VH-VL binders against q0atu2. Designs and how they scored, part 57

Target 1, 119 residues: q0atu2
Amino acid sequence: MLDKKARIRTSREYRNVFEKGKRLSGRFLIIYYVENALDNNRFGFITNKKIGMAVIRNRIKRQLRAIVREYQGQVKNKHDIVLVARAGIGKSSFEGMEKDYIAIMKKAGLFARNANKID
Short names: E, the ipSAE of ESMFold2; O, the ipSAE of OpenDDE; V2, 0.75 times the mean of E and O plus 0.25 times the DockQ between their complexes.

## First folded at step 3 (VH-VL)

Design ge14 (framework fv_recibokibart)
Fold by ESMFold2-Fast, scan of step 3:
Structure ge14 (fold): chain C 119 residues (1-119), chain A 121 residues (1-121), chain B 108 residues (1-108)
Amino acid sequence: as target 1 above (119 residues)
Amino acid sequence: QVQLVQSGAEVKKPGASVKVSCKASGYTFTDYYMHWAKQAPGQGLEWIGWINPNSGGTNYNQKFQGRVTMTRDTSISTAYMELSRLRSDDTAVYYCARYGDSYWYESFDYWGQGTLVTVSS
Amino acid sequence: QIVLTQSPGTLSLSPGERATLSCRASQSVDSDYLHWYQQKPGQAPRLWIYDASERATGIPDRFSGSGSGTDFTLTISRLEPEDFATYYCQQYDYSPYTFGQGTKLEIK
């Protein structure tokens, strides 16, 4: 699950990921990611006004959190990762977002290769 | 090699339930979603839903919501689809299919052989 | 729900001829989520073309897929006897995931 410890919460923490992290673009998502000095992964989520109305942005944020939570065990430990939704994400299905997340995380080398989803 | 082996044909009365199994081998069962589809005699395919074998999470097509239940047993790499309150128009071949997860594509890459369910009085 | 309409329902041709199979979506589908399957009588479907245009492993180069938006096409440049089967298009862009009704390719 995404607990308080697994969330990027402050502007300072977001800025650190943007300034020092690597960037990789997918179809609906951009990720920024950097190794952290903690014992766990942390995730941030950004849905800007280009995506659409608040109701759409909030739906997307909830769906992305659910996807991240489900694949938590696949992610290499000790990373701060920020997911930025691209404008086109509003037209995507839940499964479309999930596909893009998996593809971009694999491309970034952040997913375990052919591993069981055991912690 | 990857294989999905389904349980044998079933004959049921209207109002009964049927539970079809799909045993996976040749890959890590929990790494891929398992989907189920229906094919009535002489007709096309209809998607029923999926299960994430790792979490047990499911998502069902609204047409089957309330009548379908998908489960799995990770100890024997087997997925199950149970359909309740059977009607004559549930007579069909039911398929399990693995949702392939390649870097380059994602689609149904392996299918079970199908299970014929006949609903008649 | 996205409805996929395939045409023609049945296509009768001889070996050596070119086949063109159409799949039309009721609303726009991203090509990365449109796939084609081949099914022979008594057998399960088999992945044939993925992402609208990419051939699956082992599929001969006489098969090609194309299209975007609402109009997608599967083309077989020169039919071989083993190509006579039913072909289904499928979209994975919007839940519920849907299949077309199929085009049956039969020997004239």
Scores: ipSAE 0.000, ipTM 0.522, lowest interface PAE 17.8, mean pLDDT 84

Design ge15 (framework fv_recibokibart)
Fold by ESMFold2-Fast, scan of step 3:
Structure ge15 (fold): chain C 119 residues (1-119), chain A 121 residues (1-121), chain B 108 residues (1-108)
Amino acid sequence: as target 1 above (119 residues)
Amino acid sequence: QVQLVQSGAEVKKPGASVKVSCKASGYTFTDYYMHWAKQAPGQGLEWIGYINPNSGGTNYNQKFQGRVTMTRDTSISTAYMELSRLRSDDTAVYYCARYGDSYWYESFDYWGQGTLVTVSS
Amino acid sequence: QIVLTQSPGTLSLSPGERATLSCRASQSVDSDYLHWYQQKPGQAPRLWIYDASERATGIPDRFSGSGSGTDFTLTISRLEPEDFATYYCQQYDSSPYTFGQGTKLEIK
């Protein structure tokens, strides 16, 4: 489970990310992201009704949180990031969502260097 | 203000059908899923199913599959639950509930007042 | 099907006392999909605690929720007369969505 400290929970916080943040789209995901003034990263998740029935949206939200949690140590410090699921995500596999997440986070420059890299 | 208003109490004979309505106001009806739950006398709540008011798509608890039908009329912001082939153990209060889908939580945030359905021979 | 078992079935206490209500799931439930509802006789249920620990709008701070995995708890630090009601836990993690059988909090 993604720690509550790492989650965006208020409408004001979501609004801040949308208004001040940058936007990048992937195949199944859109991210909005902005640097915050905290000592940690925070994530928000949006699965709108166009994706499908609540059971599908709930599965997707749960799987996205699991993916974010798995890679949270690689995300550059002090960012608020909102993941918005695109309509086609309901047909994606867990692996497909994971690959899309990694690709867009790298493109955004939000992934830190590999911890195993030696210069 | 969000409000869900259900139809009045019904008394039915075994084998009959009952159709309960749930009229929504105070929000965009097609933006939120509408769920239905059963509460038998002195018992807890049991989930029956839901309808997506935008698409008309439904999902039913297997226990009620084949006897329940959920529909809606977007022109009057009303959802319906019809339960057929009624049995005495269908005697219960039936609730509609809006499934709140927000950025931070997903739960039954508003409930109708309930409709008592009595099935007696 | 995830079965939610609440204990005790009935809890008899006096105003001013602390109440602890338990909800145990037959399988692990994501805390984001574990909610608590309050129901008074003749009334519809009302959302009370969502995401296992977040108070719904207007709910007094004497109420707190906690737990993860299979064990969840609703605590009332100092009972007021208006708190005597039936409390239900509910999971929205897996279909079919299920409720516990309820804990009835009654005056001793």
Scores: ipSAE 0.006, ipTM 0.558, lowest interface PAE 10.9, mean pLDDT 85

Design ge16 (framework fv_recibokibart)
Fold by ESMFold2-Fast, scan of step 3:
Structure ge16 (fold): chain C 119 residues (1-119), chain A 121 residues (1-121), chain B 108 residues (1-108)
Amino acid sequence: as target 1 above (119 residues)
Amino acid sequence: QVQLVQSGAEVKKPGASVKVSCKASGYTFDDYYMHWAKQAPGQGLEWIGWINPNSGGTNYNQKFQGRVTMTRDTSISTAYMELSRLRSDDTAVYYCARYGDSYWYESFDYWGQGTLVTVSS
Amino acid sequence: QIVLTQSPGTLSLSPGERATLSCRASQSVDSDYLHWYQQKPGQAPRLWIYDASERATGIPDRFSGSGSGTDFTLTISRLEPEDFATYYCQQYDSSPYTFGQGTKLEIK
């Protein structure tokens, strides 16, 4: 789904986001986020074993990547963002995850298009 | 260091059963699914199924359903695959493989050395 | 079930040449669940490329993977003698998990 350049892949990079980043919780998702020094955004995804079996975790990861990709153009430049799935996410619909993602990104001020035009 | 060590080669008659073992070391046995795959002489790999060592739960490829049984013994970190009602086309090398998962990949990261099962009269 | 078709079945080349190995899926496969394995005669398969494009630990940088959807490629930029082996693609996107039939890379 997401270009490899847009993915957080190493333990060191995940640790940097957890240690230096801000945290916001939604209904099904927690995000950790920090500005990076690169020319692009990068996303990481964590689904731990408490969510469910591999088949459920794999479905959740695919659905989250699809959601992130769809809304990629709205995300403010130069951020590392890690999405951590909460235990209840396995019972969520795709629409439910999407709404939660939009709400939490908006609350974090990470959507560039969230700023209303000044009339 | 992670290792999967399988039992030795077996020669069986048609209609018999064979039970292959896979002993794991170097990691927490209960934390990773164990898969089994078949490779007939000169041919490619075919997935047979998996076992969750923590629960004993299993999932089998429909092609082998009814003839395959997967079990484990957590006290000795060993997984087993039993194939019954053997036919000549069951002659193959059987592999166990660990299903490794992390936040950047999920794949068969460690494999046993393979067990040759020959079915002949 | 998802069928993976590898081509060519056998690729005969000399050391120093470029190798391109294809894997086509009968339906779309998420690249995060497309992996490549190397197998030499008498040995177990070894994870080579995971998530379509990431090299496994210890794999030389002359190997690269690419692709998405139904079309995936493994490329070896300059063949070394040790690279002659059979390569299998594999999908872990949906059960039953399937492998391609393999591409045997052999010395010309």
Scores: ipSAE 0.006, ipTM 0.550, lowest interface PAE 10.9, mean pLDDT 85

Design ge17 (framework fv_recibokibart)
Fold by ESMFold2-Fast, scan of step 3:
Structure ge17 (fold): chain C 119 residues (1-119), chain A 121 residues (1-121), chain B 108 residues (1-108)
Amino acid sequence: as target 1 above (119 residues)
Amino acid sequence: QVQLVQSGAEVKKPGASVKVSCKASGYTFTDYYMHWAKQAPGQGLEWIGWINPNSGGTNYNQKFQGRVTMTRDTSISTAYMELSRLRSDDTAVYYCARYGDSYFYESFDYWGQGTLVTVSS
Amino acid sequence: QIVLTQSPGTLSLSPGERATLSCRASQSVDSDYLHWYQQKPGQAPRLWIYDASERATGIPDRFSGSGSGTDFTLTISRLEPEDFATYYCQQYDSSPYTFGQGTKLEIK
């Protein structure tokens, strides 16, 4: 799981990312991202009812957190990043979500070229 | 705004069945799972199970399996929990609770007021 | 099943004091699925702290939650009269979903 200080939790923090941030869409994910004034990255996760019932949304949210945690060493520091799951994510495999996350983060320029490998 | 309104108190004899209702309003009833929990006098909360109001699918805690049945009526946004073969240790307040979601959290965000079921001879 | 053990069972304090309530899980619980509820006599539980550390809407900032893995804590920095109630921790990480037995805050 992600360290709590690495998670976006409050409505004000989410609004800040949506209002000031850039948006980039992938196959299953949309990210909103903005540079923060902190010493670390923070991640938020949104799984809306279009994805499915609560048990499906909880599974997706848990899987997305696991993916983000695994690749956190490759993310350029000092960013608030919100991942919004698209409706089709409920039918995706874990591998499919992971590939989409990597692709979208690279397109956003949030993965450093010389970043550390997955730990 | 979201409200869950439960049926009134029941007094039952051992061996009888009781059916408690939970009427939802202020949101789309089929979008959120409805859970039920038991609270015996002076005791903590015990999870009984959930129902998916869209599909009618259910999942029960093994402690209640075989004695509990959860159903719903989507036309009146109402969930039901029926407990059969009542015994004295079933005396408790029974709560329905929505497993809600927002982009901030997923938890039991709204609860019914509770229904007291007393089982006595 | 995951067993949640709360301690102490009863905590007797005076208004103005700090309260520290513990919730220990028999196995690791994802903090995003650990929540705290407040319950007063004759009332339904109310969501108080969600995801181990986040205050629910309208909850005063004197309440804070912390912890991860198996050890979670609810802290009230300066007790007000209305804070005396029973607090339950709850996990939604795995079925069957479970609650702790509760910690009752009572006036000394």
Scores: ipSAE 0.013, ipTM 0.580, lowest interface PAE 8.4, mean pLDDT 85

Design ge18 (framework fv_recibokibart)
Fold by ESMFold2-Fast, scan of step 3:
Structure ge18 (fold): chain C 119 residues (1-119), chain A 121 residues (1-121), chain B 108 residues (1-108)
Amino acid sequence: as target 1 above (119 residues)
Amino acid sequence: QVQLVQSGAEVKKPGASVKVSCKASGYTFTDYYMHWAKQAPGQGLEWIGWINPNSGGTNYNQKFQGRVTMTRDTSISTAYMELSRLRSDDTAVYYCARYGDSFWYESFDYWGQGTLVTVSS
Amino acid sequence: QIVLTQSPGTLSLSPGERATLSCRASQSVDSDYLHWYQQKPGQAPRLWIYDASERATGIPDRFSGSGSGTDFTLTISRLEPEDFATYYCQQYDSSPYTFGQGTKLEIK
């Protein structure tokens, strides 16, 4: 699980990311991201009613948290990142969401390692 | 940062009404549903209902329907629960609680300190 | 309405022991909507475990939640003095939303 300091907790903090951050869209995810003044990353998650019923939204939310936790060590430090689930994510598999997350984070330049430094 | 502060204890006679307030701070009041729960002495929690602070829409537990009214004042970020035609078995601590449903979970993430309502003759 | 029955009603243990608290639902409850709260005398409840198994922010690793369907469990692997409190399970799967009657964890 992500530590308390790794979570975006307030509406004001979410608004800051939306207003000042960059936006990048994947197949199932949109990320908004901005460099922060802290020494750690913070993540936020938004699953809107457009995705489906609460049972689907809660499943997606938990799976996204698990994916972010798994790859936390590869993310460039000092960023606030908000993941917004797109319509259609409810039909995706865990692997599909994970694949989309990795692709969008790499495209954003938010993964600290490149292909030459991995393994 | 998030706080829910409730009004003070009340002593009422049977047949009277009581109105409990819950003042929210540290977040956007209209973004989260506010729920109310009852806890009678030595007993567990009982859900009363919710209010959507944005629309003013409400939903009440059938057990309290007809006796409970929930309202809010967005200008002062305050929710209210009024319980009418009080009976001795309404003696309880009443809690407001925010329903956190946007970020990490869908649960009661912040609670007021509680308001003791005593109904006695 | 869904009735949540907690057992035991009172659990008397010593610090250092393992505690297992049960919550049984009269109908199937989606684990996404089963939560646990801790309450100490004179205080409001505090969210402790959400979505049956996820620890709320700041909750120690010794607490774990598990279960699905009608059977849910809160486990404390090694009791600390501050853990003695009443624990309530709650379902948000269907209205009216309901709580269990609570398990009071007390010092033996």
Scores: ipSAE 0.006, ipTM 0.531, lowest interface PAE 10.5, mean pLDDT 85

Design ge19 (framework fv_recibokibart)
Fold by ESMFold2-Fast, scan of step 3:
Structure ge19 (fold): chain C 119 residues (1-119), chain A 121 residues (1-121), chain B 108 residues (1-108)
Amino acid sequence: as target 1 above (119 residues)
Amino acid sequence: QVQLVQSGAEVKKPGASVKVSCKASGYTFTDYYMHWAKQAPGQGLEWIGWINPNSGGTNYNQKFQGRVTMTRDTSISTAYMELSRLRSDDTAVYYCARYGDTYWYESFDYWGQGTLVTVSS
Amino acid sequence: QIVLTQSPGTLSLSPGERATLSCRASQSVDSDYLHWYQQKPGQAPRLWIYDASERATGIPDRFSGSGSGTDFTLTISRLEPEDFATYYCQQYDSSPYTFGQGTKLEIK
């Protein structure tokens, strides 16, 4: 009954992105992405136990959401995108995660070519 | 638990600069963006900008661009907002607020008590 | 810039009555990024409703939020004396992030 437009919430929605989407690996991140039938983008975040303890995983997930939110205006509309943190991400700086996100989104063709952060 | 404590009231002359501090406690300072907002007497809230305490990156509302500078000191979990070339219409209460990016919400979940800045001759 | 217009500017009611506060956006706002804050004189704003409809921790169930697109509503089903305050809606969907001008709820 409540709608949360920009979030991938259900296991079925995550499964759809994994099964039908494309995969691209970065240094600290893997993205899975597929065009949706909506007018907006939706994001999902996965931090698994291989990253480390719950406190580290929770920090990483919050930092990734902050990065995604900051660069939202540069993302091509109508996509479901799932970010999966790789094991090494716990040793990355925030800037390292941000650079990796920008790089993989550009490689995926989901960012404007040669565009920097809109500020 | 979570607390944001701002510096005390300031009285400044036109043309001066003011630097307001916001000390965070009860959470990991670098995990959440810190925002600043202005509230002139009897008026509503106006967003000034944010700082990412981890990177030092900032984003300012165009209305304040060129006069505002946001910084932080991670060793003491403190964010700063400096406003230069003060005018009488800068008289306001200035708030810092944490942008809580949690599993449940993304909103201004904790606010400082506010700092009154008065610009007078 | 997204302009948020709140109506009415002032709402005069008595304890026990129902209050309905409106927030209209100049363009569509994702409900996940529309929030409401309560502010009492001399105090900082406090998060009241997030994601258009979710109550913040400690907020009584007489408060509810609803809406999507350009039209959002904050409803108080049965006013208590402590509810008389100014309420602000806020969007975090696009920069610059903006607040409405506020609705002041006052005792009649």
Scores: ipSAE 0.005, ipTM 0.528, lowest interface PAE 12.4, mean pLDDT 85

Design ge2 (framework fv_recibokibart; at its last look DockQ between E and O 0.03; V2 from the best seeds 0.00; counts 0 for: pae O 8.9 > 2, placed apart)
Fold by ESMFold2, look of step 4:
Structure ge2 (fold): chain C 119 residues (1-119), chain A 121 residues (1-121), chain B 108 residues (1-108)
Amino acid sequence: as target 1 above (119 residues)
Amino acid sequence: QVQLVQSGAEVKKPGASVKVSCKASGYTFTDYYMHWAKQAPGQGLEWIGEINPNSGGTNYNQKFQGRVTMTRDTSISTAYMELSRLRSDDTAVYYCARYGDSYWYESFDYWGQGTLVTVSS
Amino acid sequence: QIVLTQSPGTLSLSPGERATLSCRASQSVDSDYLHWYQQKPGQAPRLWIYDASERATGIPDRFSGSGSGTDFTLTISRLEPEDFATYYCQQYDSSPYTFGQGTKLEIK
């Protein structure tokens, strides 16, 4: 359910995340993230041009879109987050990409705590 | 303001080659794949192939493999499609189209005006 | 190769009527990569519906798309004079990328 306002749209917006943001590397993904001045999160995607032809990039984008959409409700608000696919991601499984995304988002502190655990 | 401007109409004999150009403006040329499509008179659209203008890498519809060559000149933001060993059923309008690539959608979002190639025997 | 078969080939209707255009794929197509284009005579195609159901910028809400798997539909709830054109479905799920043969929507 990622609407148009949750999309990083311009080269300038992408550069802002790269220049001002923090960087974390996972097995298949790199994330760059920075707080924004909005009331919402924005997501951007960069597939490494060396990953392959459009067929491979098509599959990767479909899988990444599904993963981000599934977990978007758990992401702390007011962040611009760019996912950069690493070389070799074309050989990954959907499960592998999903686990990698969850791990790096947790390490970055971008997932909200579970309110049900409050004593 | 994205714009794709193609070269003018061509008249060719069977067995010849034709090279159609597509000049891009209003965006970073190397950030978007360029595709080519054929539309024979009174017929639908047929995908010919694509080029990555940054790397020069190509992917062709197997129907055209061996007869089509796609190239580009990044210094003038121009893509080219060359079709060799022309025959009468190559008579068509040829379009270039930009591949819009974002997380949210992937589609041919801007098209050139088309180039009529006539193969007369 | 995924073959897209559109029906009918020609659809003759009057302004104000409802139009239903069908696109059937020879194998499953991810709806995120099924698109519709409008083309008027002498003009290049224009992106109309993307991801099976999303209207491109500036497209009136009388146009709607639906479907998944092998069956996709473009519906125009009330035809306006400017809607008479040829409509193509197109898949970008697997290479070679293919178009349907088109449905020509013409004035009865």
Scores: ipSAE 0.007, ipTM 0.622, lowest interface PAE 8.8, mean pLDDT 86
Fold by ESMFold2-Fast, scan of step 3:
Structure ge2 (fold): chain C 119 residues (1-119), chain A 121 residues (1-121), chain B 108 residues (1-108)
Amino acid sequence: as target 1 above (119 residues)
Amino acid sequence: QVQLVQSGAEVKKPGASVKVSCKASGYTFTDYYMHWAKQAPGQGLEWIGEINPNSGGTNYNQKFQGRVTMTRDTSISTAYMELSRLRSDDTAVYYCARYGDSYWYESFDYWGQGTLVTVSS
Amino acid sequence: QIVLTQSPGTLSLSPGERATLSCRASQSVDSDYLHWYQQKPGQAPRLWIYDASERATGIPDRFSGSGSGTDFTLTISRLEPEDFATYYCQQYDSSPYTFGQGTKLEIK
């Protein structure tokens, strides 16, 4: 799982991203994103009840966190990013979600082949 | 303000059925799942099941499957739990609880006051 | 079915002491789906800690939650009289959703 430092944890923080952020839609995912005043990225995850029962939503949320964690080093620093799962995500494969995430992040200008090499 | 108000205490004989109500106010009733839990005297909580008030779809704990039926009436924002073929070990306080589907957490965020059901011969 | 086992069943302490309440799961539970509730006699349960470590609105900072995997803990750093109650852990990771049997915190 993502470190709590890398997670959006409060209602106020989620509202800030929705109100001030940009929106970009993929096939299975919508992202909302905004620059933050921190030294790190933070991610939030929303799986609403239209996706299905809690067991399905919890599985999707865990898979999305795993995808985000895998690619966190490629994301440009200082952003709050909220991933919203679309209703059809329950029928997607893990690989399908991963491809959608990468495509959206690249289109948003947040994800590049050659990320900052400070590490 | 969100409020869940349950029906009053019931005394039933073994073999009877009981129907407990839970009236919701302060939010859009069809937007949140409603859950039911059992608490026997001096014991812990036990999840019974859930209902989607929009669709009427239900999911029950296997332990209660076959004896429990959950329904709702959207015109009066009320959920119901009916337990049939009552036994002495069904004596308990029954709670309804709203499943809070928030951006920052998912949990039982509001509970009814409870309904005491006593099964005695 | 995930079984949650709480220990101790009863914890007798005095105001001012530290309380440590344990919740152990029979299989791994994602911390985002482990919650704690407080219940006083004659009252409904109240959400106390969500996502293993986050305090619900209005809950004093003397309460903290921690843990991951199968082992979770609720800690009260300095007990006040109003803290004596029964605490339940609960998992929402997989159906059927389950509660622990509770830890009753009582005055010594």
Scores: ipSAE 0.108, ipTM 0.728, lowest interface PAE 5.0, mean pLDDT 87
Fold by OpenDDE, look of step 4:
Structure ge2 (fold): chain C 119 residues (1-119), chain A 121 residues (1-121), chain B 108 residues (1-108)
Amino acid sequence: as target 1 above (119 residues)
Amino acid sequence: QVQLVQSGAEVKKPGASVKVSCKASGYTFTDYYMHWAKQAPGQGLEWIGEINPNSGGTNYNQKFQGRVTMTRDTSISTAYMELSRLRSDDTAVYYCARYGDSYWYESFDYWGQGTLVTVSS
Amino acid sequence: QIVLTQSPGTLSLSPGERATLSCRASQSVDSDYLHWYQQKPGQAPRLWIYDASERATGIPDRFSGSGSGTDFTLTISRLEPEDFATYYCQQYDSSPYTFGQGTKLEIK
């Protein structure tokens, strides 16, 4: 599980990312990202009912948190990043989500140049 | 047009190493992962690994881990696969293949012509 | 790893006939990451179907792909002489990105 200090938790924090951040859309994910004034990155996760039942939404959240945690060390520091799950994500595999995450994060320039996929 | 041109056939002794090249053209080399596959005579295809030409990062099939090294030279848009400690069952045609991206959908959309590597005592 | 098993190993048919090739996965595969390739003797594989059901550029509409989960199918509605080759399925859902062992479609 992500450390509490690495999580976006308040509505105010989410609003700040949406209002001041940049937006990029992938196949399964939309990311909103903005620089913060902290020494660490913070991640937020949003799922909606279009994805499916609560059990599915919860599964997706768990999977996204796992992906973010796995690649956390490769993300450039001082960023607030919100992951919004798109409707089709409920039918995607974990590796598919991971692939999409990596691609969109690289496109955003949030990964170091030497960042690699993990087998 | 996209083209992948591989180096010529190789004949090696057991225990030796072989390095196969794959020169890309017709697209931005650093924008697509390059993969390698093995096809033993009369057999199917086996995934060896991938390289990110931009960063040089690699991921290998654990079956080849410790014996395979993938590199690239961006100045000449060329990818390399080196296989060491060769044995007879390494005899095969080796292919490079671009993993193409179309609206976040990826597949091996272009392949090299293949390089025959023969390992015999 | 995900094992892809193709059937039959060899399929002998005549031009004009319908061909059905099966690819079964040992575990569920996202259809967006299931692909088919055609290979003829002495040539490199060529992308044929991607994302389980999308024809690659230049592929005739007599070819179709379908399936989800663990069962995928490549169908040729009416075989042409140039269609006789070996077809491989491949998954990019999970590393290592494995191939099926292939189905050889030969002329009867």
Scores: ipSAE 0.008, ipTM 0.641, lowest interface PAE 8.9, mean pLDDT 90
ESMFold2 (binder alone), look of step 4: mean pLDDT 91; pTM 0.915

